# Ledger of designs, part 151: VH-VL binders against Large ribosomal subunit protein uL10m (mRpL10)

Target 1, 224 residues: Large ribosomal subunit protein uL10m (mRpL10), of Drosophila melanogaster (Fruit fly) (q9vpl3)
Amino acid sequence: RGKINIQRPKAPHYERARVVAVTQPKYPELPKAKSCFKTRAERTQQQQENPYNEIIAREVRNWLDHSRLVAFFHLSSITADDIFRVRVQLHKQNLHLKSYGSKIIEQAVKNTRYEAIVPLFHSNHCIVFSPDPEKTAALLRIVRRVPQMVLLGGIVEETMLSRNQLVAYAQMPGLHAVQAQLVQTLSQAPGHLIQQLQAHQNSFVQVLDVHAKNQMNEETPKST
Below, E stands for the ipSAE of ESMFold2; O stands for the ipSAE of OpenDDE; V2 stands for 0.75 times the mean of E and O plus 0.25 times the DockQ between their complexes.

## First folded at step 18 (VH-VL)

Design mb10 (from la4 with heavy chain Y108V; framework fv_anetumab; at its last read DockQ between E and O 0.47; V2 from the best seeds 0.76)
Fold by OpenDDE, last read:
Structure mb10 (fold): chain C 224 residues (1-224), chain A 119 residues (1-119), chain B 111 residues (1-111)
Amino acid sequence: as target 1 above (224 residues)
Amino acid sequence: QVELVQSGAEVKKPGESLKISCKGSGYSFTDYWIGWVRQAPGKGLEWMGIIYPGDSDTRYSPSFQGQVTISADKSISTAYLQWSSLKASDTAMYYCARSFLYWGDFDVWGQGTLVTVSS
Amino acid sequence: DIALTQPASVSGSPGQSITISCTGTSSDIGKYNYVHWYQQHPGKAPKLMIYDVSNRPSGVSNRFSGSKSGNTASLTISGLQAEDEADYYCSSYASWSDPFVFGGGTKLTVL
């Protein structure tokens, strides 16, 4: 039995070599150690992929989708105590004061109809949500008494409004009052329309009569 | 017209119970706080407590905590102040007043209810 | 008891301007701009004259004005009239537990 030369093993027979070559475990190349230095872009992307941020972003979207009134405020030197006090008072009127980071807002509204609000969130801000657009007047009445809250604008009935527009909206009579006024106006409109139509008809007839009279006067041959 | 109308003057003996009322009209009763203010004879105004009729959130001054009970019935736009056992020291004018804000001003006042407690 | 300090009495002649002071602390008047002033005639309920330091409710004469400096709020009545003779009370927000702290009141006499 020939001493197995363990120092220089004879090359295996071709067939065995082929089998060994095919059966060699292909070890997946260890992913090149991604340099521990996550690029700022990778860090930003990882921050965007924070499950917690996604949850909060979803919450923001839910609030936006279910609110008929949304108001955006800048906060200027407001204390936690002040925020608490205002929050409680707003809540009494079914107004919900929330504060979110700018990145969360960006994530929440990305590729949505609300994307236009992103520029409003450059500093310390809060959002007030309400399912009731009729509470706009109450909201403004409350926040006028809170100098630290500066109204920037809002969304009412899916329409983005500037600060001035929101103020104007709050001064308008309630929907029912407006509807009543509209009905009254519409009820009066037919009478006015009829009068205008009749006036135009009368004017037209007068013009035609004048024209007819003028033509008759031209056709009368001067009997010399 | 916005107004608060309080119940009439009361003359009671020590140990008796009393409930006085404040009825709001001309506004949404549930959207405003109703505060109670005591004024002893010849003395200043003292805040007793406040209630939000919309949810019955009630808060008391520390000096009056446990001494009185404030309540409201929003269905009839009425707030109440009650004592379980009156003392001679409870002799005072009691005012209800409306405030839109918890930290705000009392912009509308009731006419006051005089409570006299004498043996 | 956190009380605001007012002078017991102030007097003035018709046409003059008078000022009533209300002094609190750095935790109430000094911290917040929620100072209110009430007028009370004898046997009548208080009436709001000034809210949030310097704002006048509708129907209140422009002769009444309010200001604040430090821990002291002031009510100024210009062009003093006989009808202005009354007790005046200041009030301030102090805390969540003490949202309505009153001053001791000032009796204004028109001479």
Scores: ipSAE 0.877, ipTM 0.954, lowest interface PAE 0.5, mean pLDDT 88
Fold by ESMFold2, last read:
Structure mb10 (fold): chain C 224 residues (1-224), chain A 119 residues (1-119), chain B 111 residues (1-111)
Amino acid sequence: as target 1 above (224 residues)
Amino acid sequence: QVELVQSGAEVKKPGESLKISCKGSGYSFTDYWIGWVRQAPGKGLEWMGIIYPGDSDTRYSPSFQGQVTISADKSISTAYLQWSSLKASDTAMYYCARSFLYWGDFDVWGQGTLVTVSS
Amino acid sequence: DIALTQPASVSGSPGQSITISCTGTSSDIGKYNYVHWYQQHPGKAPKLMIYDVSNRPSGVSNRFSGSKSGNTASLTISGLQAEDEADYYCSSYASWSDPFVFGGGTKLTVL
């Protein structure tokens, strides 16, 4: 019966540990993360000094510097097995599927001409790198049949291209000089290109949200 | 003209080895998977395995793993299906077919190779 | 282990429309749109008629169409002709180990 008077109970049964301690409350067990006990300043300093973030950012810079083709995708819900099969297929065309946190991407492109790509990484994403810009057609042919990957735009020969510009680039005749001429012509309006990338991203996210809602019969109520 | 041409019909006895071929032409042979599909007499189609000749990446159906060998020689645009020891149950029509994607369609088929294994 | 179920046979009269079903699971046809249809005349190799549920390759008559609902894909042949008499197979991607799963086939008879 509950006649036992305990201020700091040490019960053998976890369910009985709900007894309220009179002077020192018993806290729930915390996740392994431990971040909720640190001050804001400690968390900020910890982030700024993390050497692994800089190592990974250098990896991204290395990919950007050695890739004549870079393509950015919105990545919707996908299983690890499905990403694996897509990565394998892309790799056969010298196309390298990667994903990085938006913070790492931001750090990697800081003080470069590629800073404009950072807004593309606010949502779930992936990136395809390749040294071979002529593989753009193969890339698009593969991802046309991967609904979870939706093209946002890319970089070809160090020039930023919108989605439509990248598609047009991929359709050019096979001579490298013809494709280089297209890239050069498109790069003559950098401010216009930035606006198209940002507008395309926002419009595309809205279209995906509408399609997702239309395919569900009922709205999901919020937990409140 | 995209085409897959298979080797001719074979009549074999149980226990013999056999290697049949599938030669591709009119396309980039190393950019497509070549799959092998079995059809026993009067029965349906059954996938056996697939190879990517560009890097020799080879995958087998679980029901055929260890029973056949799939290979390719990209220098002559040819894929192969091989048995080390034939059984009477291997009597079937064997098709090769190409697919651009591992999750894709077989858009071009060879004419088939009839393999008959009997006493 | 993945299996696709097709009716053993269907029949129709010239000029009619017929539909051949292909039923899988929520792990293949219910999950992906990688369902393909092949036509096979006696003694001949299969021919691709529909890929990715509903797309027709070049040279395939617009009398052939495809759809799916839930775990079932369907091939519809409108304006049935005698030459349509053949065996029809569906296939689907199911997993890395089962990328080309075939149905058992459906014999179409034109009456």
Scores: ipSAE 0.830, ipTM 0.922, lowest interface PAE 0.6, mean pLDDT 82
ESMFold2, look of step 18: ipSAE 0.800; ipTM 0.912
ESMFold2 (binder alone), look of step 18: mean pLDDT 93; pTM 0.950
OpenDDE, look of step 18: ipSAE 0.857; ipTM 0.940
ESMFold2, fold request of step 19: ipSAE 0.810, 0.820, 0.815; ipTM 0.914, 0.920, 0.918
ESMFold2 (binder alone), fold request of step 19: mean pLDDT 94, 94, 93; pTM 0.953, 0.953, 0.953
OpenDDE, fold request of step 19: ipSAE 0.876, 0.871, 0.871; ipTM 0.954, 0.951, 0.952
ESMFold2, last read: ipSAE 0.820, 0.814; ipTM 0.917, 0.915
ESMFold2 (binder alone), last read: mean pLDDT 92, 93, 93; pTM 0.940, 0.953, 0.952
OpenDDE, last read: ipSAE 0.875, 0.872; ipTM 0.953, 0.952

Design mb4 (from mb1 with heavy chain Y108V; framework fv_anetumab; at its last fold request DockQ between E and O 0.45; V2 from the best seeds 0.75)
Fold by ESMFold2, fold request of step 19:
Structure mb4 (fold): chain C 224 residues (1-224), chain A 119 residues (1-119), chain B 111 residues (1-111)
Amino acid sequence: as target 1 above (224 residues)
Amino acid sequence: QVELVQSGAEVKKPGESLKISCKGSGYSFTDYWIGWVRQAPGKGLEWMGIIYPGDSDTRYSPSFQGQVTISADKSISTAYLQWSSLKASDTAMYYCARSFLYWGEFDVWGQGTLVTVSS
Amino acid sequence: DIALTQPASVSGSPGQSITISCTGTSSDIGKYNYVHWYQQHPGKAPKLMIYDVSNRPSGVSNRFSGSKSGNTASLTISGLQAEDEADYYCSSYASWSDPFVFGGGTKLTVL
């Protein structure tokens, strides 16, 4: 544990995206009487805009490809200091808060199954990425205390989920947790109750089958 | 049952060192902040500092910066508050408490550790 | 050093409603809803009673309620009982440097 105390964490992705957008060269329009041939300045401006946009779009694709959890939020007015504290808290749970322009998102998801997300970026927004879909509960627990972030929906294990489906997914216990609880319950039963459980084991199979069906339904796309 | 259990009361002389502990149980220790709160005799609550045991991120109130050291050992789910040289003015009750969020509430408190520093 | 102002003491009769105020600034209570209330009986650790202005944790009586107007948060105890006699502290998030700002405390006496 070192002596270095970082007064303000570096924000390489969020701040870089904003700086790149501001630093894009925006030249004044030339008079229309000019010939059909483009000037060197116009070609340079076009080339610079295209490389910047495509570089950022590739970043978004990379996040989408390597994130098993993606959550989309409407973002109300928020100060830089407040978004900073939220980003720090999310980062402790391996949750990565990002924001990108609508055109960048459109470029990133063009000709993919995720084209349906583009309308979500009509207004001010932010996105949370994570490789860990089990962190969905932690994400929702954090953002319920951030009124400026309003959940719109998400992607879990490449399946698009509505807001309500994502909330339900976050509450679903994992298979390991269900197995541990079942073992604990059976170990606590008295001896004569063990005979009753063996006679009524159909009811326990039904409970496990319902859990398995619920987990399968959450992983399956529902837009038929 | 979520619980924070603190080390026992201490009677010390000025100039002595001290390290008191706060052990968490019944929850994921590394997913919560552990804060230290001082209460001088007959006085109110004062936040001293906080640690996130998951990554050792440690923050101090400006009033206590450099006067105490906050640390944690996540392998035994324990946070610590320590002084290198106690003063009579350090006589107080010291509480540990947990918060899920840096901007949140202290939802579970330790029972307190009374530290008495007198000549 | 940011401080929250509470009255030093309040009193009420059994069955009465009582209100404890907590006044901050436009940078803390006026800006955020991260205002919390703690009850402390003599010789005991504080207990969370209200968080985020008005939310009760499980196990806290619905006689306790909270509200906020401008820079002032309020804790209201209805149907005052002898067991409510304690010290009450508010706290608020103010900034990254001051995330846990406490009020000076209010001693509630039940007459």
Scores: ipSAE 0.830, ipTM 0.922, lowest interface PAE 0.6, mean pLDDT 82
Fold by OpenDDE, fold request of step 19:
Structure mb4 (fold): chain C 224 residues (1-224), chain A 119 residues (1-119), chain B 111 residues (1-111)
Amino acid sequence: as target 1 above (224 residues)
Amino acid sequence: QVELVQSGAEVKKPGESLKISCKGSGYSFTDYWIGWVRQAPGKGLEWMGIIYPGDSDTRYSPSFQGQVTISADKSISTAYLQWSSLKASDTAMYYCARSFLYWGEFDVWGQGTLVTVSS
Amino acid sequence: DIALTQPASVSGSPGQSITISCTGTSSDIGKYNYVHWYQQHPGKAPKLMIYDVSNRPSGVSNRFSGSKSGNTASLTISGLQAEDEADYYCSSYASWSDPFVFGGGTKLTVL
């Protein structure tokens, strides 16, 4: 009795093969789980249509709309523990650290005034929100101590600022201080102008006097 | 000038309660952590705990948890360290110190409060 | 208890350079750059000398410098002066529950 090769069964007799072929239930091809062959484009589109993503995108928009200070950071090899520590510290200063996917950000800012921020989100990133632009200095003070957080730029009072501009902004005196300085400067301006005008007049008079004296001395004949 | 001023030296008996104070001036008191550090006679520095006066978030060293209470009154820029029942082993110098960051340095220190607990 | 290890004492002559070591673990000094150094004169409060391994606060002499290698931080005092005689303490962040771990302190004697 020949060893039935279970790995390569002998083809059945032609008649049997016909019967088997006809009697084989044609199972509808299970729809190839579209999930495995979804093109990058389809995956991207599906991600865009995810109701969850829409909710998160709305949250992001809400944060952007209600924040007077927004700062964007690149995260370099930061641990969850580090993020937690920084988040807590930022929160003490009413600074809210959030992390969102790049696609979510893109969706959130599409067709908005914030669309220009999309290029900043190429890698691991986080966003800090605050309703108080005066907290910019505190933010930078904290982040300077966290080398894993790299400042990319920000939005202050609806104006997009580069990293350097944000740093410069943080170093400026508060609005009230600037206003006070402006008032002081403006109040002094007329006085300075008058002083300058008077100085020029006085110098001119002095020059004229010297000239007059010199002429008088030249006209005085040396009475031999 | 930024400074922390602590209450004066205390002489107490075992079992008595004590509350010492640390008053901050010259800076925004609510924006910095206040830590308490113990130094027993001839010994090193020991962190006891820390408080954020802005929201009264308080953290204790495991060694001091339940042994002391740290509190703050932001209205008068003052932090407190208190004992319900003093022990002879509580005899030490106690320092308050300011830190901007929870993991940061103590950049400003009080002058210290000497607590002596003797029978 | 997480403790940082310092030598009990270090000595040097005026003008010399001395180094005080602070040894922790891979979970504190080895993991973070949040090592700080304090100077304490007898009967005085500690003073911050170095923060975040190597940064000097304003008003601190440039004779003081800090470094870190592996699990060991070092305070170097160059051009040793009599006024430098004090106790020196290192501190490090270790964890959320132990944000301020101190070393045992080092007594510096100027000979």
Scores: ipSAE 0.876, ipTM 0.954, lowest interface PAE 0.5, mean pLDDT 88
ESMFold2, look of step 18: ipSAE 0.800; ipTM 0.908
ESMFold2 (binder alone), look of step 18: mean pLDDT 93; pTM 0.952
OpenDDE, look of step 18: ipSAE 0.850; ipTM 0.934
ESMFold2, fold request of step 19: ipSAE 0.821, 0.823; ipTM 0.917, 0.922
ESMFold2 (binder alone), fold request of step 19: mean pLDDT 93, 93, 93; pTM 0.951, 0.948, 0.952
OpenDDE, fold request of step 19: ipSAE 0.871, 0.872; ipTM 0.952, 0.952

Design mb6 (from la2 with light chain N55H; framework fv_anetumab; at its last fold request DockQ between E and O 0.42; V2 from the best seeds 0.74)
Fold by ESMFold2, fold request of step 19:
Structure mb6 (fold): chain C 224 residues (1-224), chain A 119 residues (1-119), chain B 111 residues (1-111)
Amino acid sequence: as target 1 above (224 residues)
Amino acid sequence: QVELVQSGAEVKKPGESLKISCKGSGYSFTDYWIGWVRQAPGKGLEWMGIIYPGDSDTRYSPSFQGQVTISADKSISTAYLQWSSLKASDTAMYYCARSFLYWGDFDYWGQGTLVTVSS
Amino acid sequence: DIALTQPASVSGSPGQSITISCTGTSSDIGKYNYVHWYQQHPGKAPKLMIYDVSHRPSGVSNRFSGSKSGNTASLTISGLQAEDEADYYCSSYTSWSDPFVFGGGTKLTVL
């Protein structure tokens, strides 16, 4: 077990500590119905895998914690060479293509609000992580021309989005303009700032809802 | 208005060096591949190589590996094709073109640069 | 080694439909849908007409259509017009080493 020179996670920032505490649900554990007897091979494999599985589960938790964009895909039959070229193209946009076993995903999201994603990993899959949620449009533009990757949904800014909601989010104009508008508001007096942030946040959420509903109502292809 | 503007026609002698340019405008230059395509007089199109200016990732056709150098200066949105020693067989029209994907289409092309190599 | 085969020439009368073929292998056109078509008038740069087998970029007439069967892609021009007279090239992704392979070109003559 040599020393792994990986930067250890910093203590949670005050803001993250509040979010983690709110997002830690407790679910009842079902009784394990399977026999306690295991073959010699199964016991040996399980014992070797337990420390390795936790290391990989920590990797997934780190990606989830540090990614403002996470997208989940069903992955159809694809060659190693073809997935490699897709990974290279995605990486140029700070988009990181990964794949993990379903048991490891279950371990990584246990006691988080993201436990609902576990069924997505029932079949062959991949995940794209990015710290840059503005890269959602680039992601969808790339994978539109990768028929083997089928979008299932994602997480943007810690909010779970359906497939249609993620597509609608990627089509929103003026994200930088909204950010600039918030900066102008933040330069005002503290009490005035709080009122304007609440108003702008409510308006922004409403725009997302309108665009998401409009995308669900429009199902015709655009001709050229 | 996406535009690729190439440098002007060149008349050279065998053995001379040459660097031609392709300037992109009207789009995010660092988010697209820039490819170079050769067309000899009366002949078809041949892909020579491609560069991703965002990270300088450069790939060459096996037919042109070691014969040319492709580079880019992203600060001025310009890609280059360079020969260290021209041959008469390098006489051709040279196009630059952009592609969003390494496996994609060339959606916009430069006007071409005619290179003539003769004694 | 890696080549896309097109007929050297094709001709048609105004108002008719013509088809230009582009034949590759089971490892490129037969495997992928990354085949594209370009039109080139004399002295001009190529212009993208069809990408990914059958998609038209904006500004391209719907008289141009594309299809694929097995290892052969096809460009079809309906309602042939005099300005369609040009050279037509297919291209395909084949591998990491050869992502932009062109066919030999087809000269379209409008009679």
Scores: ipSAE 0.819, ipTM 0.916, lowest interface PAE 0.6, mean pLDDT 81
Fold by OpenDDE, fold request of step 19:
Structure mb6 (fold): chain C 224 residues (1-224), chain A 119 residues (1-119), chain B 111 residues (1-111)
Amino acid sequence: as target 1 above (224 residues)
Amino acid sequence: QVELVQSGAEVKKPGESLKISCKGSGYSFTDYWIGWVRQAPGKGLEWMGIIYPGDSDTRYSPSFQGQVTISADKSISTAYLQWSSLKASDTAMYYCARSFLYWGDFDYWGQGTLVTVSS
Amino acid sequence: DIALTQPASVSGSPGQSITISCTGTSSDIGKYNYVHWYQQHPGKAPKLMIYDVSHRPSGVSNRFSGSKSGNTASLTISGLQAEDEADYYCSSYTSWSDPFVFGGGTKLTVL
């Protein structure tokens, strides 16, 4: 009785092999979970269709729509600890630090007035939101002390501002102060104009008087 | 002008309670941290704790946790440091100081309050 | 207790430059650029002289400068004057739970 080689069973007789081959259940090849080999492009496309991403995008839109101050920052070698520390400090000033993926931002701002911000989000970034544009100075004061946060630009009162413009904005007196100054300036303008006009008139009269005196002196015959 | 004015010198006995004050003026009191710093006679500066008057967020040094209470009344721009039971070892100069940032510098200081605890 | 290490005393002659060191760890000075220096005259409150390693507040003389290398921060006073005689303290941010630590202080004597 030949030792049944369990490791290499003898191929069944041809007829049996044929029956076994025909009767073997063809299990549909489980679709190879293409998930691991999806090209970056396919992954990106799938991320766009993720309902979760839509929710987050909606959140971003909501923040943008309800914020009067939005500032965009590049993050350079910042740690989670740093982010936490800064977030808390910003929050003390009613400034809300958020971080979103670039794709989410793109999705959020697509076909909106904010679409122009998309080029700012090529690397690690964060966004600071505030309902108060007057907090711009406080924001800049904080982030100047955080070298890992680089200001890229922002939106103030629905207007996109460059980094330099934001800095300039933060240095301006508040709207009310500016208005007060304007009113003061306008109130003084007529008086100043009158003074200037009078000064010119007086100068003109003086010049004429000098001229008249000189003419009189020339007409006085040298009584030799 | 930014100013921190502290309460006057205190002479107390061991076991007595004490509350000293630091009043800020010339700035938005709720937008800055107030730190308390102890300096024992002839010794260095010791950070005790810090409070954000805007929301009363308070943090203590581990060495002072449970030993003192820091509080603030934003309505009168005043921060407080208090002891429930003073010890002789509490004899020191106490400074309040302002900081814009939690990790930042103390840019303005009070004049200090001398607390003497003697039997 | 986490303390920053400073020399107990430093001395210099008028016009000289002196340096005060402040040594911490990789978890404080080595990790952050939030080192501050304070000057304290006898019987007076401390005064901020340098913040964030090397920045001077308004009104502070340009004779005061700060630097950092590794875990050691340094305060340099150039053109030493008699009025510079004081105690100097460094401080650093350490962690969220314990944000501030001071050095032991350095007594500067102007000879």
Scores: ipSAE 0.872, ipTM 0.951, lowest interface PAE 0.5, mean pLDDT 88
ESMFold2, look of step 18: ipSAE 0.758; ipTM 0.889
ESMFold2 (binder alone), look of step 18: mean pLDDT 92; pTM 0.943
OpenDDE, look of step 18: ipSAE 0.847; ipTM 0.933
ESMFold2, fold request of step 19: ipSAE 0.806, 0.780; ipTM 0.912, 0.901
ESMFold2 (binder alone), fold request of step 19: mean pLDDT 92, 92, 92; pTM 0.943, 0.942, 0.944
OpenDDE, fold request of step 19: ipSAE 0.859, 0.868; ipTM 0.943, 0.950

